# Designs tried in a protein design chat: VHH binders against q9y6x5. Part 140

Target 1, 379 residues: q9y6x5
Amino acid sequence: LPPKLLLVSFDGFRADYLKNYEFPHLQNFIKEGVLVEHVKNVFITKTFPNHYSIVTGLYEESHGIVANSMYDAVTKKHFSDSNDKDPFWWNEAVPIWVTNQLQENRSSAAAMWPGTDVPIHDTISSYFMNYNSSVSFEERLNNITMWLNNSNPPVTFATLYWEEPDASGHKYGPEDKENMSRVLKKIDDLIGDLVQRLKMLGLWENLNVIITSDHGMTQCSQDRLINLDSCIDHSYYTLIDLSPVAAILPKINRTEVYNKLKNCSPHMNVYLKEDIPNRFYYQHNDRIQPIILVADEGWTIVLNESSQKLGDHGYDNSLPSMHPFLAAHGPAFHKGYKHSTINIVDIYPMMCHILGLKPHPNNGTFGHTKCLLVDQWCI

## First folded at step 7 (VHH)

Design ac30 (framework vhh_surovatamig_d1)
Fold by ESMFold2-Fast, scan of step 7:
Structure ac30 (fold): chain B 379 residues (1-379), chain A 124 residues (1-124)
Amino acid sequence: as target 1 above (379 residues)
Amino acid sequence: EVQLVESGGGLVQPGGSLRLSCAASGFTFSDYAMSWVRQAPGKGLEWVATIKQSGSETDYVDSVKGRFTISRDNAKKSLYLQMNSLRAEDTAVYYCAKETYYKYGDWTTPFDYRGQGTLVTVSS
C-alpha cells in the first residue's frame, strides 16, 4: 500500500507555548514521534504566505502569495481574504496535493488548508471543503478520516486546518495566561481526539501525521502604535497592506514618498523594494510593492485610529515569537527524537520524500530534515 | 453599509447600574458574534465581552466577570450590556463591535468598529 500523510495546522501556535503550558496529548504524540522545537518561517510571517510555503517549499517571492492583501501592478488585480479564489494568485507554484494527484495518480483530501478550494494548474484537491470558520474541528476530522479510507485511487495526502490559537492570540494577546491556557488546553484535547479517532478507525499504525503551524504571536499594545497619517498625507499613496508590514504604492514620485516615511518612527524600518534585506527573500515578485514598511515587534501601524488587536504576527522571521514548531508521528519518523530548528520551506521536500514524489524545484534542503526519518542515514 | 448605534451611557455613582444598547443595520445580525469594547481616558482599547450568534455562549474580561452581562435580541437586531456594581475603573467610552470574518487566522481587524461609542462615567 502506498504511504499516507496527514498534515495538520493549528494557526498561530507559537513554539514557546510548548514550554509555558502543559500538553499531555501532544507530549504523548511526541514521545513516540519527533519534535522540531522551532520552525523558521518565511517573511512576511502571515497565514496565507506561510501555509503556501509549507506545501510548495518556496519563499513568498517565488510562490507569489506575498501577503494576506496583495496588488499585482501588471494585471491590476487585488487579493484579500474575501477575494482569494482567483487561480491567478496561486499559479506561480505547484502545491504538494497537485503533484500527488498528477505524478502518482493518487487522490488528495483537504479540510480547509489555504488554496485547497482553488483549482491550481487546472487541478483541485480530489476531496475538499470550502472555507467556513463555523465548521467544527470534529466535522473536518470526520471528513478527512472518511476520505482517507477511499482506495480508487487512494487518498495518500490529506490536510486539516484549524483557526486556533491564532484567533484567541489576536483577541486576548499571548501574555493573557488565563485565556491562552483555556484555548491551548482545548487544542491539546483536539489532538487527543485526533489520535483516538485514527486508532479507532485502524489508520494510526500506517499513517504519517505532521502537526505544525504557520507562525507565532506577539503581544501588542495601544502604547505601541505608529500613526502613518502623522508621516504622510493619504493622497500621496495607495495602501495595499497595513500592519505590521505596510505595502505602499506611491501616487507621486517614489523617492518623495520614501523621504516622507524614512524617519517618521524609530520603531519602523522603511525600505525601497530593492533595499529589502536579502535574508527576507522578499524582493523578486511584481506583487511586492515599491515601498515596504516593517514595524518592530509588538508595534502596530495605524491610520489615525486605535487598534483592536492585543496580539499580532507578520513581523521579522528571525524573531523567536514568530516561530511555530513541528511534531510528527508515523512509520516514516523516528521515535523520541528532538531536533532544534528547520526552515519552513524544508517541510515540502521532506513530505515529497515520505510520499515517494519527485519535488518541484524548491528552496528547502532535504538534508535539514533527514535525521527525523527512519529510512535516512543520520549520525 | 454596516451601521452600529450605541446608547445608554451616562453618569452613575459607584455601585450603580447602567444598560447599554446597540442597534445594528446593514448586515445579517444573526450571522455574527458581537462584542463590547471600551477605552478609558488616557488608556488603550480593552475588549469587555463577546456573545456568539445564537446568544448561548458569552465571554468576559476578568475585571467585569460576574458584574456585566452581555445579551442580544436577533429579532430586534440589538446588542445589550447590563453593567452592575459599577466601579470608577469602569469609566470609559463603550463601543459596540461586529466581530470580523475570521478567515485562515487572518485577523487584521478583529472588531468592525462602526459606532461612535457611548460614554460611561462612574463618579461620586
Scores: ipSAE 0.109, ipTM 0.428, lowest interface PAE 3.1, mean pLDDT 90

Design ac31 (framework vhh_surovatamig_d1)
Fold by ESMFold2-Fast, scan of step 7:
Structure ac31 (fold): chain B 379 residues (1-379), chain A 125 residues (1-125)
Amino acid sequence: as target 1 above (379 residues)
Amino acid sequence: EVQLVESGGGLVQPGGSLRLSCAASGFTFSDYAMSWVRQAPGKGLEWVATIKQSGSETDYVDSVKGRFTISRDNAKKSLYLQMNSLRAEDTAVYYCARGYTVYFRSGDWQTFDYRGQGTLVTVSS
């Protein structure tokens, strides 16, 4: 009888795709649920950081996943995709599935959400799939629905992660209407499959479902490259992350490296760590490097003038192109309600409320999501 | 330092063949997947083909499947692209690149971190 929640992420689903393409299945989902048109994500607008912000309600400087590639100055450890299983990187916060399992002694299930195949504070999701990009959406959905129906203790929180449209957004760029139309239609069909499966299994009427994303996508070009090699020699620094936010660890005096970089390009900003704009909430963590370079939207930082991608993300979180959306359906949510904007950190306290969990201290504001919920006053 | 040096480009008639070569130095070649990318006049950079570290797995852009073959010789630290049934639309500067564009768990694509100077392929009468 406890409330149940399924959290679904389609990686890189830019909010304005909803205005520029047809989504009949998603539109039917929204008609009987709620839509938040823009979700303001956290900086940097990258996959691992924002997925962890959704489930912790924390800014990146607070939860410790500050990029997809990281260096910790205190322990001298390096984080990359191959090292994402080390609990060290994830232990600065408590994600909702851990709280769900420990506080209420209920089960969690996960189909490849970042962090769910890692023991965090000695707690791993009760049911999980090790990350493997070759596994179909249908197989992920089959496992999640099996666990939702056949668990003891009951699965009350489940997550489902899908790599598209991020993979195609990078490969083709978001302005390739022919390829993006095909990809987005396939995603809408997967949403239709999800709803149909939940209805067939008798889960639809009593399950809360959130469909969201971690970031958007912007068009890149060979005409918009910033070549770091034209400004500074490799002997002066170690590169921790490159584009569109470069993380620079100086091998010489920090001020000397800063001076070599500060007028390198009119299309990027160069910050000493203490000068990073407060609005980014990207300063107070040992994994944030002494110098950060932030490229302007659509500009790619390179070392040998090679294009990184035709589409990219990671840019300033004030940019609408970086914003995803949130749609939700279920007994906790109003029907046919549209909301303009929430912060991505607001999702966590809302989910805790739906599940009856006491949230850990977080950066979200429950008041921002009240109008979505049937049991709350939003006046 | 990392160096990639392409060769084998030239003028060829439609339906003809060319074999491109890339000599790698300054890194452990067998530890990296390798790619060919091209840039046609007035167009952006287009990925063409990728080969994984051992040479056992390859991938191609749809327009060249069945016509182009990527291969490598780890002992010689060399990458190759055999181009058959060439079309006017294949006219481009071809670049040897370290790495590949593939989706990773991080939700990001790995990109080419080094690229050569390129070799021009012109397909015309």
Scores: ipSAE 0.014, ipTM 0.252, lowest interface PAE 7.8, mean pLDDT 89

Design ac32 (framework vhh_surovatamig_d1)
Fold by ESMFold2-Fast, scan of step 7:
Structure ac32 (fold): chain B 379 residues (1-379), chain A 125 residues (1-125)
Amino acid sequence: as target 1 above (379 residues)
Amino acid sequence: EVQLVESGGGLVQPGGSLRLSCAASGFTFSDYAMSWVRQAPGKGLEWVATIKQSGSETDYVDSVKGRFTISRDNAKKSLYLQMNSLRAEDTAVYYCARDSGYKYGDWYEPTFDYRGQGTLVTVSS
């Protein structure tokens, strides 16, 4: 029986939600598996960048998905839609489903994980669903479990993506206890459905399951806005991405644009590309713009007449509010083990080990995840 | 061909109730999230409510929360909006819409690939 892995993401699931709300189904999953309390994601703490880092083990400057909205200075291409299926954007790395299909002639299956509906290095996930948020969790789960049981070559790596609690986090903000408790209870019920479905189909005991997320969420406010139109005229630059990390492409001298922005607000940092802090690993890529603005936690960068979210993410990856968790269960994992922290790029080499794949060069450290695995000794 | 046909609009006094219905045809209704959107006289389109495929997950604009209830009957291929405690500001043409989705990591903005012809709701004394 080849090893099998199902990787599940609940978008925007902040780690401390586990301490502030009850999750009976997730708690039962963890009791017989492992929990990593904090996962330090990559900068910027956005959906597309972090989902691609999970499956490549690379920082954004290396895998090329540097934001949810991008411009490539060399080719002059724009990525303006999350459903842009031009392989150009995804080809700077090799995600695990491609490696899985090419090394062992195994199949991969995907229910809407970012990038899985795009041919990357001429290889698309063997089974996949085109992204459509209107498709229910149940339909995604039905397809994934069907493919796990009924495929040749066998599906050994499967992914499942769900938009909540991110969508509700943006709409209500994470401090809205009434609405967030309702949303998080529904997610826990979906986790219960997932476990029950796997048990009913005879998959549960032999399948490795990872439940994780790409980022957290922080509370925003109409009282915490940075209006770029008060600092600089639109004629001086092209705006590639807005908030909370603004990507600025100057139409005039870069130093002149920088000087106009530098003194605009005490609640954002303004960086020339070469001055972006090394700890972000967000510098060495043509899709990173000449000037980057980074808002302080809970502050929103706006233009005149912009709409504003009550919750947001994308902020500094050192902020605990930006961190997700990781829970896992299956034959590869210890039972009842808790670990404090890993880096999100560490998930990739761990998954390669579980599947018996040779990882591509990556930024993860296998040693950081050893204590989770039954076939390894803790350092 | 995809068709959405709304009904149930009319004139109602402030504080009154109306139930809107939408009959869907030409697609597998149970495969799509459905929404109600409205357009007040001289204003733009405003999203009102969404219901996911199974009917267990609903969402509302803040101004109607607690007053409006969206529901669906997948066997009958029908979408409903129960409107209670109606206000003059609820006066609009109400459209049934097939939801085409949310864009990853962005604010949830339902995109409507099909919309019906609308039903007029007038709240006036």
Scores: ipSAE 0.020, ipTM 0.301, lowest interface PAE 5.0, mean pLDDT 89

Design ac33 (framework vhh_surovatamig_d1)
Fold by ESMFold2-Fast, scan of step 7:
Structure ac33 (fold): chain B 379 residues (1-379), chain A 125 residues (1-125)
Amino acid sequence: as target 1 above (379 residues)
Amino acid sequence: EVQLVESGGGLVQPGGSLRLSCAASGFTFSDYAMSWVRQAPGKGLEWVATIKQSGSETDYVDSVKGRFTISRDNAKKSLYLQMNSLRAEDTAVYYCAAKGYKYGDFYEPTSFDYRGQGTLVTVSS
């Protein structure tokens, strides 16, 4: 029987929520599995980039999904959460479900993980759901478990994506303990439902399950706004992405646009593409615009308007508020093991090892995850 | 070409009712969460209400809860705001706005994919 893996993402699940709220179902999962307390994600700390980094093991400059909003100057194509289906955007990397399907006698299943409803290198997940936010967690789980039990060739890799707590994190902010407590308790109940369903179907003891997230969340405020219109006129540039990382495409000389922006706010860093800090690994891709603005944690870039969002992400990936966690359970994982930190790109080579797949070249380091695995020596 | 066209604004007395409509064209209406946002004279843009793609989930700013009802008709590509028990403070230009709700990030009143030209609501005696 080949090894099986279910990868679950709860969007925007900030790591320190685990310390500030009670998760009886998640803690029971961790007790018989492993916990990585912090996952250092890739920059920029946004949904599409980080979800694709998890399944490719690549930095954004290498896999090509460099933001939630992108523009390609050569093809004149635009990418957004409302226009994400063109394979052009996804073809700079090979995600794990494609690799899994190209191996002998294997299928993949997907419940709405970003990119799984797109043919990538002419390969789409064997079983998938087109993205629809109105579809319940229960329906997504029902489809995934059906495919795990009733597929030929067998489904060996499955993904499940859920939009919370990201949506509520944006609406209420992570410091709203009353509203976030309610939201996070509902998520814990969904984790309980997931475990119970897998046990009922006889999958629990032989399935490897990873629960993780793409990023965290930080508190925003009406008192922390950067008005871009106070520094530069709209006639000088095209805005590709706004906040908290603005992607600027100059309509005039790049140096002139840079000079208008460089002293705009003490709470925003302005970079020419070649001056973006090396530690971000955010430079070597044509989809990264000539000028990038990076707001300080909790600051929102606006165009002469207020923002009502109380939480956001996209900030510097060294910020603990941007970090998710990783919890895992199954035959590949130790029981009751805690690890401090891994890089989000390390998840891909670990998953390839568990599934017996040969990984594509990647930026992850298998050694960073060895201590989690029963078939590996720690250190 | 994308269009959002608001209608139904006008002068109404305090305690009265008014129904706003928004007709959408040029995009797949059912793929978008829809919102009403307003701008009172001399003030900034304020989010009022949101309805998700299916119409099953709605949300409101506290000042209008219990008085306003947002609804949509995906077949007609139309958004509505039923405004009851109107107050002088509700006087504003009301805008229809569309945000593609995908992958968690849908709450941002000033970050819309599309916005209409607005309809004026004046509440006075």
Scores: ipSAE 0.144, ipTM 0.519, lowest interface PAE 3.0, mean pLDDT 90

Design ac4 (framework vhh_8h5u_2)
Fold by ESMFold2-Fast, scan of step 7:
Structure ac4 (fold): chain B 379 residues (1-379), chain A 125 residues (1-125)
Amino acid sequence: as target 1 above (379 residues)
Amino acid sequence: EVQVVESGGGLVQPGGSLRLSCAASGFTVSEYSNYMGWYRQAPGNQHERVAIITSGGSTNYPDSVKGRFTISRDNAKNTGYLQMNSLKSEDTAVYYCAKGTIYRYGDWETTFDYWGQGTQVTVSS
């Protein structure tokens, strides 16, 4: 029968949390599976862009979800919470659940993964839940496992998304050991619940399970603010996204806006679009604005006000604090294997291989993940 | 185009009441992940968070206003409100309505992306 894969994301699960806190359930999962200690995500290190990169294998400039707040200069559309179900924003790429449904007579199932409640290229996940943060992990898990066991055509690709530890990381900051310890223990208990549910239902031995995340988290402070209003008057630009990567749409000459911004703070870099570092792969898309501001790690860009965030992400993807991890278990994976680093775009071609799908052109390299897989030779 | 416009500020005596309104356009206040907040700034101070309401209707207040201020929304009018009761001289400030475009996934207390112009509230005898 066809191979099956469940992809699980715990939003904002910084890789080094694994070294600083105890995860007995996750450690048992890893002992009989594989661990990638660091996943180098795409820039910008935000939820929507990185979740879409995981399932498309593409840099943000290629898949079109370039931020959590966007403006498309060609169509004059704004991406916001009210527009996130507009297929326009998602149609620059083909996510794996669409490929899974179109290349083979198979179904996909989704509990809250970004994009799965949107028809992309006229194809929506066969089974899905409309996004609602109030829905418990248990309800999401119940639906996913029901669909994995009771579907025709069979569900071969399933996704499950959970908002923690990101929400608590923002609220408390990653250095709040007391609060983060409580949150991370609860996540480890949820991983234990996941494994036990799969075992109880007879799915565990024949299901490939990947547990990963989209980004990490870094500590912010009221002492590390960049006041954009001190640099430039609001009449000169439209603000598309604010922090820690500000997207600036000039209302006057671009060079004048750039000159007002370029020396405003020693704690941010100011780029004309064509000068954005090539290593970011963040340039070739109409949704990337003419001027981008990139704050240094732990600095928050504000408009003459304080920030409510004690933790944040979105920073330079070379920063270890921005990196998640990847753990996996199942018939496709070695047991007890540890790998140092992969790129987040490498997850997509690996998942396509596991499912027997032909990947769409992508930025991942299958060779980076082959040592994780039992059917591959990595010498 | 996302906009928030405040109204309802003014001069009031201690112990009085005011209701501030925040008219939203370019987004729906009842849409999931839209967060509305009220902030205030008195001369010489940083902005202080006064109230937040989530799309699901949950509310948060600092101790300084808890029990006196109530944030609400009218989905039909696409408008947020701040009901201020038992006003004190220390409540004197410019009050700003803010729309937070939180990441629909994960984060509920993030940067407020769109701010109104502010409305002055003065509590004096």
Scores: ipSAE 0.013, ipTM 0.301, lowest interface PAE 8.0, mean pLDDT 88

Design ac5 (framework vhh_8h5u_2)
Fold by ESMFold2-Fast, scan of step 7:
Structure ac5 (fold): chain B 379 residues (1-379), chain A 125 residues (1-125)
Amino acid sequence: as target 1 above (379 residues)
Amino acid sequence: EVQVVESGGGLVQPGGSLRLSCAASGFTFSSIDYYMGWYRQAPGNQHERVAIISSGGSTNYPDSVKGRFTISRDNAKNTGYLQMNSLKSEDTAVYYCARSEIYYKYGDWQTYDYWGQGTQVTVSS
């Protein structure tokens, strides 16, 4: 039987939540598996970019999903969460489900992972669900487990996406211990349901399961707002993305727009595209706009002071508050091993190794994940 | 189409009171929550938020108006109100009402803002 992998994402699950709240079901999962305490995600620390980095092993400038809102000046196409199905946006990389289907004539299954309902390089996930936030975790899990057990060619790679704790992190902020405690307990119960379902179906002992996330969450405040309208008149630019990383497309001379923005707020860095710090790996793509504004942690860029978010993400990827964790269990993984840090791009080559797939060229380093795997020597 | 219409502006003497109304109508996006706010802009100044109220009734005010202005809402009528007491000459501005709707998809917390055309408040003898 070929090896099988289920990749689960709980959106916005900050690594430090594991130390500040109790997760009995997740701790039982980790006890017989592995834990990576911090995963250093890619910049910008947003959902679409980081979910695509997990499954491609590429920085955003390389895979082309550079934000949740994008504009391509050459083709004049727009990308958003309501306009995300054009393959043009996804075709700069080959995600693992496409590789899985093409190299070994295996099937892939997806419960709402970003990109899985789009034909990428003329290949769509063999089984998938269109995104619908109203579909319960249980229904997503039922479909994934049905496909894992009853498909020909066999489903060897499956994904499961859940939008919490991100939605509640935005609404309440990560420092709201009462509300976050309730939300995180519910997530831990869902992890318990996942493990129980896999055991009941006879999948648990032979399935590799990774539980991870795309980013963390930081506390925002109505006292930490940057009003972009106070910096520059809206007639001088087109706004492609707003907060906490603003993407500015000038309607006049780029230098004039830059000069209007560069000293507007002490809590925002303003970069011409070529001056974006090399450590971000966020420069070499036409979808990255000529001017990028980066807010300091916990600061929100607004138009006319309308933001009500108490938590947000998208900030500098060096910030621990932006980091998720990774936990894994299964025949490929050691038992009871804890690792400090990996890069989010390292997940892809590790998953390819587990599935016996040849990875496409990527920015991950397989050596960073070797200590997690039973068939590798820890360096 | 969502429309936001302000009313109740005008000329008032220092120390006087005005009540602004904000009526929202039309079809909204499928939103998980909403907020209503009042903003003002005096000539030569930036926009300033003067009051906000959540769908649950929580309110917030800057120090410049706290204790003098009160925001309220009637959810059944999709209307917001701003009661302005002890008005000062520095309160002279165009007052804008905004209705902000919050939508969540794939970790993206978006705010859709619907703005009125503004109503002039002048505090002068």
Scores: ipSAE 0.185, ipTM 0.539, lowest interface PAE 2.5, mean pLDDT 90

Design ac6 (framework vhh_8h5u_2)
Fold by ESMFold2-Fast, scan of step 7:
Structure ac6 (fold): chain B 379 residues (1-379), chain A 124 residues (1-124)
Amino acid sequence: as target 1 above (379 residues)
Amino acid sequence: EVQVVESGGGLVQPGGSLRLSCAASGSIFSSKYTYMGWYRQAPGNQHERVAIIYSGGSTNYPDSVKGRFTISRDNAKNTGYLQMNSLKSEDTAVYYCAAHTYYRGDWETTYDYWGQGTQVTVSS
């Protein structure tokens, strides 16, 4: 029977939370598995871009989900959370569930991972749930475990997405120890429920489970606002995305818009598209706008208004506050091994190896994850 | 400025009924990621949840009010309601309406929007 993998994401789970709060269930999971302390995500450090990078192994400029709000200059289409089901946005890459279904006689299952409710290259996850935030973790888990046990062809790749601690991180900010303690304890209890459910159903011993996240969280403040209306009149540009990375589409000459923006605030960097730092791998895509503004950590770009966010992300991917972690358990993984850092794009080729799939060309390096795996020589 | 405003509170006899309304400004109830709740606070206590309703119409109630209270929502009018039947003295509290928004993408994350509260008193 082919190897099986369950990939679980807790949105916005900052790596540093593991050091500052107690996670008895997660610690038991790690004790008999592996922990990667920091995962260096892709820029911009946002939900849709990083979730798609995990399952494609590609930087955003290559997979095409370059932000949570996008505009495509060639087709004149606009992308937002309210219209995320158009396959056009997702078709620049082949996610692992599509490869799993097409290369092998296998099925995929999905509980709300970004893109799994969209037909990509005419292929939708064999079993899936349409996105609905009101659906409990328990219901998502019940569906995934049912599909893992009762499918033909067999489900070999399954995904499970949960919105916390991101929602609470934004609402309270990561420095609110009282509220974050309660939220993170609840997440640890959900991890305990996950493990117990898999044990009760006889899945635990033969299933590879990865628990990870897309990004971290940093503290914001009403004292750290950049008012874009003080820099430039809105008649000169169309705003495609606002904060903390603003995507600017000029209505006049690009150089004139750039000149109005470049010295407006000491707390943001202003880039012409061709001047975006190479280390971001955020340049070669029509959905990346002619000018981008990148706010410094903890600063919020606003339009003559207050921000509702006490925490945020999207900032420079070199910042430790933006990094998630990765924990894994199962027959493919060593027991009790701790690793310092991998790149988020490295997860895809590792998962392809575990599942016996030939990866599509990608930006990950299999060598970075070799020490996690029992069938590999660790140097 | 987004506001939620409660109305319909008052004095009612045990076994009576009362309908609370919650009016919201803007398009807060049009979002598929918005849920709305009613909460109450008796003197000296913390807020407790009374009812929630999701954008798709699914509801949740604690055992103390299940079968007696019904939450509903009119997204087109940006209003929520709490129908309270078979009222007991234990239901006496200030009732608060809140709108809660959460987006899958964090760039759309919002705070809870709380009303100022409306007093419900159940006594003869």
Scores: ipSAE 0.000, ipTM 0.179, lowest interface PAE 12.9, mean pLDDT 87

